# Designs tried in a protein design chat: VH-VL binders against Protein mesh. Part 2

Target 1, 209 residues: Protein mesh, of Bombyx mori (Silk moth) (h9jiq1r811to1019)
Amino acid sequence: GVAGIFGDPHIVTFDDLQYTFNGKGEYVLVRVDHSQLKLDVQGRFEQVPRNIHGAVNATHLTSVVAASNNSQTIEVRLRPQHAQWRYRLDVFANGKRVYFDRTALRVQYFPGVTVYQPMYVLNQSEIVVMFSSGAGLEVVENRGFMTARVYLPWTFMNQTRGLFGNWSLDVNDDFTRPDGTLASVDLNNFQSAHRDFAQHWQLTDREQR
Key: E = the ipSAE of ESMFold2; O = the ipSAE of OpenDDE; V2 = 0.75 times the mean of E and O plus 0.25 times the DockQ between their complexes.

## First folded at step 1 (VH-VL)

Design Dm10 (framework fv_dalutrafusp; at its last look DockQ between E and O 0.03; V2 from the best seeds 0.00; counts 0 for: pae E 15.8 > 2, placed apart)
Fold by OpenDDE, look of step 2:
Structure Dm10 (fold): chain C 209 residues (1-209), chain A 120 residues (1-120), chain B 107 residues (1-107)
Amino acid sequence: as target 1 above (209 residues)
Amino acid sequence: EVQLVQSGAEVKKPGESLKISCKASGYSFTDYWINWVRQMPGKGLEWMGRIDPSDSYTNYAGKFKDQVTISADKSISTAYLQWSSLKASDTAMYYCARDSGSYWGRFDYWGQGTLVTVSS
Amino acid sequence: DIQMTQSPSSLSASVGDRVTITCRASQGISNYLNWYQQKPGKAPKLLIYAASTLQSGVPSRFSGSGSGTDFTFTISSLQPEDIATYYCQQYYSYPLTFGQGTKVEIK
């Protein structure tokens, strides 16, 4: 199953449910907390920078942090616009910045996780993270925006929680809150999705939204 | 060796401004978040806020929002905590602490603390 | 905000004793819990993270367990150098919050 966040921003759950997200702060994208299987993918969302037309009332993904089971923690961060001449994304393994700009470093192996830059990419605008658990994370920068996709094998089915929903082939349970309750969301109202569902997965102080 | 060295003890009067520092060494300063934690005399620990030195992104606890300012100068690997106008209730030990980098909110290294005393 | 409540607030035990401290979260925090040791006049020191993972360099007599709302910190055999105040801290959501602390003394 595949889930992802795109643009500024749009979320597609594992069950292919689509909704608009515009929260600010840090959020749980996908979480699996089983004794035998763990996955945690978090995202940071910041205010979209001012453009030629003025202030933009939207957020965008600027950082993704992921770990599975006993793996190292991998963070992929969008570099500031003024600092993207060499690299578009920064990658951290257990907090240490790593680079993929040399042939020998295109693929790097860490405990429980493999991280690589595809051969066709030269400026770290695309990073792929493969966990030993089978979970995968793909982060792509395009035109100043970060997108993230999470790929899961069937072993994760009916175990996922977070903004990417419960992968169960049933969209009706995608808006499951951290306490296990189901949110009633009006898909035609993006504010409903945030108020009734997404804000409950926020990891930062709501006063900062 | 990773070290966080904080500025010395401060004795101030109410209404005065103050800026204390936390200088990091032994690692890449911009790769780890710095947190500030308050401990009032004989009391427990209170998380105040944090900063990402790479871009100066900050978060504050609601209690401390607009009460203090957290900043960083990456050119000298130093984080700061400052008050525009101190109150007697600001008397406390203040710690800076490095985030471990394994997600957010785990402090693996701490400064020695800066004691701030505010009295008339 | 998530409230962290430790129990007991203080305890006194003999060298070699098993010491147990509990921490309860006001809501589910999964395993996003740290334990710190603060000796008198010193900065806190990280002992346990992710509720049960021992920080590098920390003696094996320290351990943690729990998930959800109830957590336990254990010193299997109390040593004289373990005199300190111990804090639990959640990092499930911001603002980060600490327990009120447990002062551990030796009889």
Scores: ipSAE 0.006, ipTM 0.532, lowest interface PAE 10.6, mean pLDDT 90
Fold by ESMFold2, look of step 2:
Structure Dm10 (fold): chain C 209 residues (1-209), chain A 120 residues (1-120), chain B 107 residues (1-107)
Amino acid sequence: as target 1 above (209 residues)
Amino acid sequence: EVQLVQSGAEVKKPGESLKISCKASGYSFTDYWINWVRQMPGKGLEWMGRIDPSDSYTNYAGKFKDQVTISADKSISTAYLQWSSLKASDTAMYYCARDSGSYWGRFDYWGQGTLVTVSS
Amino acid sequence: DIQMTQSPSSLSASVGDRVTITCRASQGISNYLNWYQQKPGKAPKLLIYAASTLQSGVPSRFSGSGSGTDFTFTISSLQPEDIATYYCQQYYSYPLTFGQGTKVEIK
């Protein structure tokens, strides 16, 4: 199964529901908390920078952090615009910066997780994270925007929660809050997606990895 | 059914005050921003400003800041546009419009308009 | 402020003609662009949002395309009821701004 988020916060759930929200801060994209299977993928959204003509009415994805089972935690962070000339994304493994700009370092192994830059990528604009649990994360920078996709094997079906839905094969229950209640989201009101659903998945500073 | 019903046409003299209304129904008033749009005779549309009815937070286009006041009374699901001292140049049609939400600036429902005529 | 420039300012076309209106933003606005229709004496009506997405209930003869600074709005086969003024509007940044309008008439 696959779910994803674009940097102009357009979301496609594991059940193919599409929606947008415009929140700031850190949110649970997908979480699995089963005795034999753990996954935690979080996204950070920031206000699109104000330009010389005024404030911009949008947020965008700027960081994704993920861990599965007892793996090291991998963070992929969009570099500031002024710092993107050589590397587009920063990658951290348990808080330590990792580079993939040499042929011998294109694939790197950490406890519980493998991280690599695809063969045709030269500037860390695409990073793939593969957890031993079978979960995968692909992060792509394009023209200053970050997109992220989470790939899950069937062993995660019906066990996911968060902004990417519950993978029930039914779009009607993808707006499930952390307490299990179903949000009534007005898809014609993107503030409704944040107010009625997404904010409940927002993290406090203590909850961030 | 979502509706925005505005107060009736007004004929005023320069210097007079005026408060026009926009009554919302068919949805939860505090869940959506209300925007005000001016259309001068024979001209296009101009965004004036908006209000979040839940806490009365407002934003104004610079041209209209300090020229008008946008307010809301959530107990009666009504937004207002108010002038303390009208000018002849305020002669126009005024629309209220509901913001559809997270894209903030997609106006999916509009009031019928209130014609304000200011002449000596 | 982001200036929105529409062209043409007016046009006349026959029933069944393809009509194209363009809208140019003074800076990049991604796809944060709406199109409205305003018939004489009526409030505007939202037709298209996010540059290309048709609002519910809008006939399929209306379409939009573009991103960045250059956008187009098309009526594939003009109908008599399409006589109106059409406006683009950006919602990328505040203040929200509209194009000056394009008046569409039947020959």
Scores: ipSAE 0.000, ipTM 0.450, lowest interface PAE 15.8, mean pLDDT 85
Fold by ESMFold2-Fast, scan of step 1:
Structure Dm10 (fold): chain C 209 residues (1-209), chain A 120 residues (1-120), chain B 107 residues (1-107)
Amino acid sequence: as target 1 above (209 residues)
Amino acid sequence: EVQLVQSGAEVKKPGESLKISCKASGYSFTDYWINWVRQMPGKGLEWMGRIDPSDSYTNYAGKFKDQVTISADKSISTAYLQWSSLKASDTAMYYCARDSGSYWGRFDYWGQGTLVTVSS
Amino acid sequence: DIQMTQSPSSLSASVGDRVTITCRASQGISNYLNWYQQKPGKAPKLLIYAASTLQSGVPSRFSGSGSGTDFTFTISSLQPEDIATYYCQQYYSYPLTFGQGTKVEIK
């Protein structure tokens, strides 16, 4: 299955539920906490820059951090001053910057995880992360906006939690808070989604990877 | 082995045009960016700009944007730096340098330099 | 533009001495900093990238440290072949900028 977060930003859960997200800070996108399968994918959202004649109260994805059982922690980050650069994603493995060489296969191997930089496409930056657990992460940047998709094998079905839902094949339980309670969310009101559901998946400083 | 070989020294008068070259060998030319760096006599290094040879996309330092043109010919693995009208203040050593990624500023191989002297 | 300032502008030391050069950025650049060595009459050579990572084939006596605005380059035991001018360079934002250089001479 596939779940993701896209530019405006909106989220598509593993159960194909779609909703608008405008949270600021660090959030759990997906978490799997099973004895044989562990995955933690976190996203950082920052306010879209204001212009001189107005304020925009919208956010965008600027970083994705992921780890699985026995793996190094991989972070894919929008490069600082990104508009000045042609390739706009930085990659870190356990806090150390990853370098890709055009003459290499564009593949870097780490304990429990492989990171791949696809061949360059004009105006687009891309990183693919594959965990030995079978989980995959694809991060794409286009014109300064990051999109992230998480790919999971069927073994993870009904084991996910977070903003990407619980993958139960029933959209009605996708707004499950960390404590297991179900949020009542009005999809036509982003404040309802944030206040009653999304903010409960926001990470404190001590919980950030 | 990787090499960047630059054209020979030039002696020019103010107002003349000039095109200097940087020929790459030992690697896939279109896989690496080429940067141009100026060093005036007795002074430090100044980044001028760079080119991606795969599609001729360029970035310039603001100071040099309207003074020089950077180009590349991938069929002969050669990058160029060109002036339409030289000034005495263009007297300097000019280096080309390879950059291993589309967003990295890490110059792992350098040309030997081309000395340009502009005097009346 | 980000301004890079090196200190000192020049120094003289004896073979075997520990040599330290500093580089200061006018704004935070994280670890997006390289160090180059330029011997008289030659092109520069990359020694260190990402503030502290030694380039392949470079002797272990060279090291770098720092993050943000303040960076240090060290030669643990100066050798005669290390006579050169050393430059820091930021690659945090365009245009790429170099420090003014530090000339290292043997006493």
Scores: ipSAE 0.211, ipTM 0.696, lowest interface PAE 4.8, mean pLDDT 86
ESMFold2 (binder alone), look of step 2: mean pLDDT 94; pTM 0.950

Design Dm14 (from Dm10 with heavy chain D99G S100Y G101T S102Y Y103G W104R G105F R106G F107M Y109V; framework fv_dalutrafusp)
Fold by ESMFold2-Fast, scan of step 1:
Structure Dm14 (fold): chain C 209 residues (1-209), chain A 120 residues (1-120), chain B 107 residues (1-107)
Amino acid sequence: as target 1 above (209 residues)
Amino acid sequence: EVQLVQSGAEVKKPGESLKISCKASGYSFTDYWINWVRQMPGKGLEWMGRIDPSDSYTNYAGKFKDQVTISADKSISTAYLQWSSLKASDTAMYYCARGYTYGRFGMDVWGQGTLVTVSS
Amino acid sequence: DIQMTQSPSSLSASVGDRVTITCRASQGISNYLNWYQQKPGKAPKLLIYAASTLQSGVPSRFSGSGSGTDFTFTISSLQPEDIATYYCQQYYSYPLTFGQGTKVEIK
């Protein structure tokens, strides 16, 4: 199953439900917390820079932080737009910056996780994170905008929670709050998705990675 | 010049396979989703699905999920729409259109269309 | 799926007339609505996005308004080149859906 956050920004859940998201702050994208299987993927959303033409009352993804069973915590962070560097994503493993060198080895191995930087293409930066648990994370930056996809094998089905929904092949339980209750989301009112569901997955200062 | 150029008209028999193309030029192909839109003769527009060319992630309208396959080859800036087995009811004009990326809310660039005629 | 209904299905007007087309969503879509123009034998052309924002290069006689479920598209002074079918389209939720179209003809 695949879920992700894209564009202006919108979320596509593991059950293929699409909804618009304009929250600010740090949110749980995916959480799995069972004795045998753990995954925590968090996203940071900040106000869109004022210099972008056509942008209206919107946020954008600026960082994704992920960890799984027995793994180091990997953060992929968007570089400031004032930077004149061609590559616009920074990678951190347990808070320490990761450097990919010119030796043609664009793969870095860490406990429980492998990070891969594909060959650079003009106007695009990409990082792939592969956990020993089978979970995958793909982050792509294009012209200053970051998108993220989470790839899960079938072993994660019926166990996910967060903005990317409960992967159950049934969209009706995708709006499950942290306390286990179902949100009554009125898709006719965009603010309902945020107020009644998404803001409940916003992290406190103590929970942020 | 920003443009989408589609492959030429096709005349097919029921049961035949078909793959039509949509080639992008004048912009970064991976910055925009490519949408496929069907228009049956004398009828309105119907969204079939879309692809993100950066990783080939697809979404389909439920009606079309088992009918067609959408794919893309970013090395040649080309998106595809494919049928394994055509039906007479697939007779229509098919458009590709770029759209929906941050700050760009509509399908602002369209291909010229590919007419597909399926008859015995 | 969100259903989009346009009215009228067709209309005939004279050059210089004010033309109004309405579009109704089966559920609220905020301002996530586009308007397209399609001339016979041609691909659609985006005229308006986000319910009321005019696409670059589109003449100012075209305008859009509305939010929620009820939307209006207006041509302030109909020109011969405006003969076309006009479509509304929501992008609030998947799948994307179009109205059935409104055919605009000259009397």
Scores: ipSAE 0.005, ipTM 0.441, lowest interface PAE 13.8, mean pLDDT 83

Design Dm2 (framework fv_dalutrafusp)
Fold by ESMFold2-Fast, scan of step 1:
Structure Dm2 (fold): chain C 209 residues (1-209), chain A 121 residues (1-121), chain B 107 residues (1-107)
Amino acid sequence: as target 1 above (209 residues)
Amino acid sequence: EVQLVQSGAEVKKPGESLKISCKASGYSFTDYWINWVRQMPGKGLEWMGRIDPSDSYTNYAGKFKDQVTISADKSISTAYLQWSSLKASDTAMYYCARGPYSSGWYYFDYWGQGTLVTVSS
Amino acid sequence: DIQMTQSPSSLSASVGDRVTITCRASQGISNYLNWYQQKPGKAPKLLIYAASTLQSGVPSRFSGSGSGTDFTFTISSLQPEDIATYYCQQYYSYPLTFGQGTKVEIK
């Protein structure tokens, strides 16, 4: 299964529920705490500069941090640069910057995780993260906007938690808070999704990877 | 061994056109950016722009975008900096420099020897 | 554009002295800072990248530190061949920008 965050931003859960998100700060995108798979994927959202979209309250994804069983922690971070920048993603492994070039270094191996930079496409940057546990992360920047997708083996259906939902095959329980309670969310009111559900998955400084 | 060799000094009058070159050797030319840096007499360094020789994609610093053209010919491993109409204020040393095609780092590890351009009436 | 300011603009020191140059960015640039050496009549040479990483082949007497807005470049024991102008450069945001340079001379 696949879940992700796209656009301005909207979230698509593992159950294919779509909703709008405008939170600021660090949030749990997906968490799995199973005997065979441990996964934590966190996203950072920052305010979009006014002059880009004319909106002062919109947010966008600026960083994704992921770790799995016995793996280094991988961060993929958007560089806040003008349209003339050609490659706009920075990668860190346990806090150390990772580099990729065309000569030899497109694939980098770390304990429990492999990080790959695909061939360049004009105005697009891409990083693929492959965990030895079977989880995958794809981060794409296109024209200054960052998107992310998480790929999980079918064996972990009904084991996910976070903004990407429960993967129960029932969209009605995707708004499950960390304490296990179901949020009543009005999809016609984006403030309801944030107040009643998304803010409960916001991380404190002590919980960030 | 990696080398960037630039064309010789030029003396020009205002309004004349000019094209200077930077020839690369000792590495795969299409795997690195070529940057152009200006240094006016007695002054510091100014980044003008860069080119990816693999597809001729360019980036310019705003103040240079309408003043110069950066190009490259990958068949002869040569990058160019061109003016359609020179001004006296273009008098400077011009350097080419290699930049990595990297997601994490950007720096100029090899530089040309420089081309002195003098524009006077 | 990000403005890079170096201090001092020039200095004179004796062989064997510890020389310190500072560089300040007008906004936070993390560790996206390089240091270059330019000897009279020559092209610049990369000494340090990512604020503190020494380029291959560069003598260990050169070092860099700092993060965010304040950066330091140090020559632990000045040698005669170190007479040059030193430049910091940010690569956090385009356009790339350099400091104005610090001229190092022997007393």
Scores: ipSAE 0.012, ipTM 0.538, lowest interface PAE 9.1, mean pLDDT 85

Design Dm22 (framework fv_dalutrafusp)
Fold by ESMFold2-Fast, scan of step 1:
Parts: C-alpha cells; sequence; structure tokens
Structure Dm22 (fold): chain C 209 residues (1-209), chain A 119 residues (1-119), chain B 107 residues (1-107)
C-alpha cells in the first residue's frame, strides 16, 4: 500500500482517502509498532516564504525523517527555494550529511537502510529510501515543492497510525486521533481537517527526530 | 508569457456529451492547480472544482460532483471539464483559472468557453 | 458552505468619487478573502488577496480591509475604466465561494 503528501499540500491515505492539509510544525505521517515492523515517519511543514509568492498562511513540506527496525534515522531536507543549486534535497543519516558518488554510484548503504539518489532530472530532485524491514520512502522536490510517498507491504494493513490513516480499508475511520477517538471532519473544510484531526498528530520537541 | 487558452463556443442539445479544454503555456503546467468556474448568463461566479495536474487529485463543489468530471493531460498541458449528459441549466460561460500551490487566489484566467444548451 | 453576501448589489457614482463595497461571510474566515474585477465580456482579474494585499500591477486606488466576517473594498477615486462587477471570494474552506457581485457604473 501507498500513502503520501503532495503539492499544496494534500494527503492521500493508505485507504485512498484524500484531504487538504495546511498545518505548520512537525507531524506524524505514519507510525507502525508491530513485532515485524517498527516505522516512524515524520514531516516538517513551514510557511511558504512571503517574499517569493506573497504567500498567505500557506505551508509546504520541508523535511521528512524516517526510521525503521534497527535502522539509521534518515532525514531528507529541502534546500531553500532561492538557492541556485539544481539539486535541492539534502540527506542526513543519524544527523550526518550523506554524499553520493557522482562518477559511478548514487547509492549509500547504512545499517537497516539503503538510500538512493536517482539521476538528476530537470526541475526535479529525488531520494529513495528502502528499509530492510520492507518499508520504503520516496521524496521528490519539483520547483521548490517537496512530495513524499510511503510504501508498505500489505502484511501491515490495519497497523498504521498518523496523518496517512489506519489502513483499515474503510476511509470512514482514517481520521482517528492518537487517543483512539474518531474525528468528525468536513472534507471540504481544510480548517476542520486540521483542527479536528491533524493537529492532534503534531509533535512536541521531545518527540521530534 | 503565461496563457490559458480555452476551446471555442459550443451549441448542444440536452442529453449530449461535451468535453471542453483549457491549454496552458508559458509555465510548468504541473506546478499549478487549474480551477473551473461557471458563470450563468447575467449571474455571478460559481466555483466548480479544481485539479492538481501532477497527480490528477481533484476537489469538487458538492453541487457539481455528480454533474461534471475534471481531468488533465500533463503531456499536452491541458485541463478538461466534461459532461456525460448536458441539461439546459448548464448554459453558461465556463472559465479555467490558475492557482499556485499553497496560495488560494486565481492569478491567470482563460478567456472563457460559452456553452449553450437548447433544444 | 460559506455564504458570501455583498452590499450593495449595484451602484452608480461619478468619476473621482470614493466607492465602498462590503462583503459579509456567514462564518469567520480570518483574512482568507480575495477581490476580483470583471469587465463586461472579459474574464475576471485578481485585484486583492488576503483581504488587504494589492496584486502586482494593480492601481493603488484599490484597497481592501477587514477580518473575520466583515470585509470592505474601496476605490479611492473612481475612474471610467473601473466600470465592472466586483466579486469577493473566500478560501477559508471548500467549496470556494464567491459573493453575488457588485456592479459599479458611472453616472
Amino acid sequence: as target 1 above (209 residues)
Amino acid sequence: EVQLVQSGAEVKKPGESLKISCKASGYSFTDYWINWVRQMPGKGLEWMGRIDPSDSYTNYAGKFKDQVTISADKSISTAYLQWSSLKASDTAMYYCARQSWGLYYFDYWGQGTLVTVSS
Amino acid sequence: DIQMTQSPSSLSASVGDRVTITCRASQGISNYLNWYQQKPGKAPKLLIYAASTLQSGVPSRFSGSGSGTDFTFTISSLQPEDIATYYCQQYYSYPLTFGQGTKVEIK
């Protein structure tokens, strides 16, 4: 199954529920705590710089941090939009910057995780993270906007929590808060989705990776 | 130069299908939402819905959700608005409009497509 | 859905007059409001976004203010080329909704 965060941003859950997201801060995108899979994927959202677009309370994804069974913690971070570099994603493994071999390989091996930097495409930067547990993460930057997709084996259906839903195959229970209560959300009201559901998955400083 | 160029005026009978287009140029098509707005003769503006061309994610106003389909073909930088069965009440000017990701205003508009549905 | 009500529905004023149009939302929308100008036979044009921010290239005689439920659009000195219908639009929640429009004519 696949779930992700795209564009404006909007979220597509593992159950294929789609909703608009405009939160600011750090959030749990997906969390799995199972005997065969431990996964924690967090996203950071910051305000779109006003000086670029005259932005009005808009946010965008600027960092994704992920860790799985016995793995290094991988962070994929957006470089500033006004930066002149063509490739705009930086990668960190346990807080140390990762560099890729331009001449031969764009792959780095770490305990529990492999990170790939595919060949540069005009106006697009990409990092693929594959955990030994079977979880995958794809991060793409295009024109200063970051998107992220999480890939999970079907064996972990009904084991997920967070903004990407619970993967129960029923979209009606995807707005489950951390305390297990179900939020009543108007899908056409992005303030309702954030106020009643998404803000409850916002992380404190103690929980951020 | 940013342009949104819409297909020409249409005259149709009730029950006929129709697909109108909005072709974008002068910018990266997948970096912006395309919105569709209806204006009935002598009346105001109604938002119908929008599409993100990068993944075809759509939002519809409830009253239009079962009446029209919004789609896009990013290989030719074109967005579409489609009816399976037109009604006389669909007679209106239809505008497409561009919206930046994370910004909620329409900075460039197409010239409009007039759709007339009469027997 | 959020209902947007403009007042007046139409007005006639003289060149050089100060023109004020109001827009009221059926619920609080913070500053999530745009203003558009539509000249006869033309597509709408963005004038103001975020209640009070003037779009690049738009004359300084146009201004907007307000927050919450009550918003005002002002033309400080009406010009002949300002003959148009003006629309407010909320983007606080989907569906996006427009006011019914205010038609501005010159006497």
Scores: ipSAE 0.005, ipTM 0.480, lowest interface PAE 12.8, mean pLDDT 84

Design Dm26 (framework fv_dalutrafusp)
Fold by ESMFold2-Fast, scan of step 1:
Structure Dm26 (fold): chain C 209 residues (1-209), chain A 125 residues (1-125), chain B 107 residues (1-107)
Amino acid sequence: as target 1 above (209 residues)
Amino acid sequence: EVQLVQSGAEVKKPGESLKISCKASGYSFTDYWINWVRQMPGKGLEWMGRIDPSDSYTNYAGKFKDQVTISADKSISTAYLQWSSLKASDTAMYYCARETYTYSDSGTYYYFDYWGQGTLVTVSS
Amino acid sequence: DIQMTQSPSSLSASVGDRVTITCRASQGISNYLNWYQQKPGKAPKLLIYAASTLQSGVPSRFSGSGSGTDFTFTISSLQPEDIATYYCQQYYSYPLTFGQGTKVEIK
């Protein structure tokens, strides 16, 4: 299955539930903490730069940090909007900058994880992260906006939690808070989704990778 | 000219509330994070937390999260550090510091480029 | 939390001497390390960021090196105005942490 963050940002869960998100800070996108399977994918959201027409509490994804069973921690980071960069995504493995050889295969191997930089497409930057556990992360930057998708094999079904839902094949339980309670969310009221669900998946400073 | 000016020294008793300030000038206040750092008498520096003045978003060090509140008032370019109930162990020098960054191919590096002069808080009975 | 340990805790040297201070992180922090100078009774001042990059306006006698867990700060020729306590700081993960400080005095 697949879940992701797009655009304004908009979230699509593993159960295909769609909702709007405008949180600021670090959030759990998906977490699996089972004795046989471990996965932690976190997203960082920052304020959209001021505009002449006034942005109203709008945020955008600026970093995704992921780790799985026995893997190094991979961060994919958006270069600042004001920077004049041809390629706008940077990769860090356990805090060290990862460089890709433009004349070679564009693949870097790390314990438990492989990182691939696909061939450049005009106006688009892309990084693919593949964990030995079978989990995958795809990060795409287009015109300064970062989009992320998480791909999981069936072994993760019914084991996920976080902003991307619990992948139960039932959208009614996707708004499950960290304490296991189910949020009542009015999808026609953006404030409800954030107040009653999303803010509960915000990480403390201690929990950041 | 960038300047951070902190409020004057305070002498308080245990159980009293206190709010100290850090007033910024010489730059766009909402474009930079403000950090708070504690230095106990004869000891080193401890990071307490930080605030983004544009929307008052905060990050705290775990041990300070339930002890203090960091806030900011962008209309007067001032950041605050507040205690609801002081204890003797809060006796320390408190610094505010502006955070900036440098972006390069090797990474994004954050550091504190300007510091306030410090506010000495003494809590005794 | 990442623990930062400095060595030595204090030192005394003569004007013109080469002074070296080390900083060790309890886990790898790449080059996300800053150095600050604090003179008696004053606020800290940034000297170095990104382990080895000198802040604008800071004298060239100050330098830094290292990556991962082991870092070094050097004053190539100690001057009287360099009497201070020096702190390393990691900016790799929250909470941000400082070393305990190294006090530099003139003999």
Scores: ipSAE 0.007, ipTM 0.497, lowest interface PAE 10.3, mean pLDDT 84

Design Dm34 (framework fv_dalutrafusp)
Fold by ESMFold2-Fast, scan of step 1:
Structure Dm34 (fold): chain C 209 residues (1-209), chain A 121 residues (1-121), chain B 107 residues (1-107)
Amino acid sequence: as target 1 above (209 residues)
Amino acid sequence: EVQLVQSGAEVKKPGESLKISCKASGYSFTDYWINWVRQMPGKGLEWMGRIDPSDSYTNYAGKFKDQVTISADKSISTAYLQWSSLKASDTAMYYCARDEYGDYEWYFDLWGQGTLVTVSS
Amino acid sequence: DIQMTQSPSSLSASVGDRVTITCRASQGISNYLNWYQQKPGKAPKLLIYAASTLQSGVPSRFSGSGSGTDFTFTISSLQPEDIATYYCQQYYSYPLTFGQGTKVEIK
């Protein structure tokens, strides 16, 4: 199954529910708590820069940090603007910056996780993170906007929590808060998803990886 | 004068290539996205895709991704829509329209006059 | 893709009448909806964005309302120059999609 954050941003859950997200700060995108498999994927959202039309109250994804059983913690971070328009994602493994060589295989191996940097010719940055658990993370940057997709094998079904919902095959329980209660989200109310659901998955500084 | 001026009407045969243009004037070309919108005869409007002229980043509607190429040349403030091989089903009016870079609300505040493309044997 | 359905497909009204057009989205789109006017043989023109915000320079007789799935566009007092096809358009999700259009004619 797949779930992700796209564009400006909207979220598609593992059950294929789509909703708008405009939170600021650090949030749990997906957390898996299975007897043998664990996964924690967190996202950071910041206010959209370059606002020629006055202050915009929109946010965008600027960092994704992920860890699985016995793995290094991998962070993929949106690079600050530079005069050279190429490859705008930085990668960190346990807080230490990872470098990819253009002339060699663009694959780096860490305990429990492999990180791969594909190359696209036209102004696109991409990082693929592959955990030994079978979980995958794909981060793509276009024009200063990050998108992220999380790929999970079927063994993680009904074990997910967070903004990407529980993968129960029932969209009606995708708005489950950390305490296990179901949020009543009005998809027609711009602020309902944030107030009633998403803000409850916001991380404290202590919990941020 | 702030305007988008499109190239003239085209009459083509199936299998031919075509590139139509949308030239901007009176504003900073790189501060706005350029969108392409199709209107088939007697039908409504259909969004095809857009380009940011500052770096040529594109978004396409999935239906059009394999059918057309959108490009831009910021040195002459011109955006393009291109077909490698036209089909009779490509017969339509094609509009370009700008939208503001960086705004959360997205709307087309300025439109070209349209380019009529007719593809027939 | 999000489907946008307008009602009615066409209408005829007299000068000075109140005209109402509705637009329905196949899923919730919050207030991410625009309204455009297209006169015969011309390019579309933006009238309203974010469901209810009137574009600069557009006459106050035009208004929009609604959120979620159901939206309404109103011309409070129809003028001869308002003869056109009107389109709603969502920008909640890619691809951007338009309604089929509503033709407004004067009797």
Scores: ipSAE 0.000, ipTM 0.426, lowest interface PAE 15.0, mean pLDDT 83

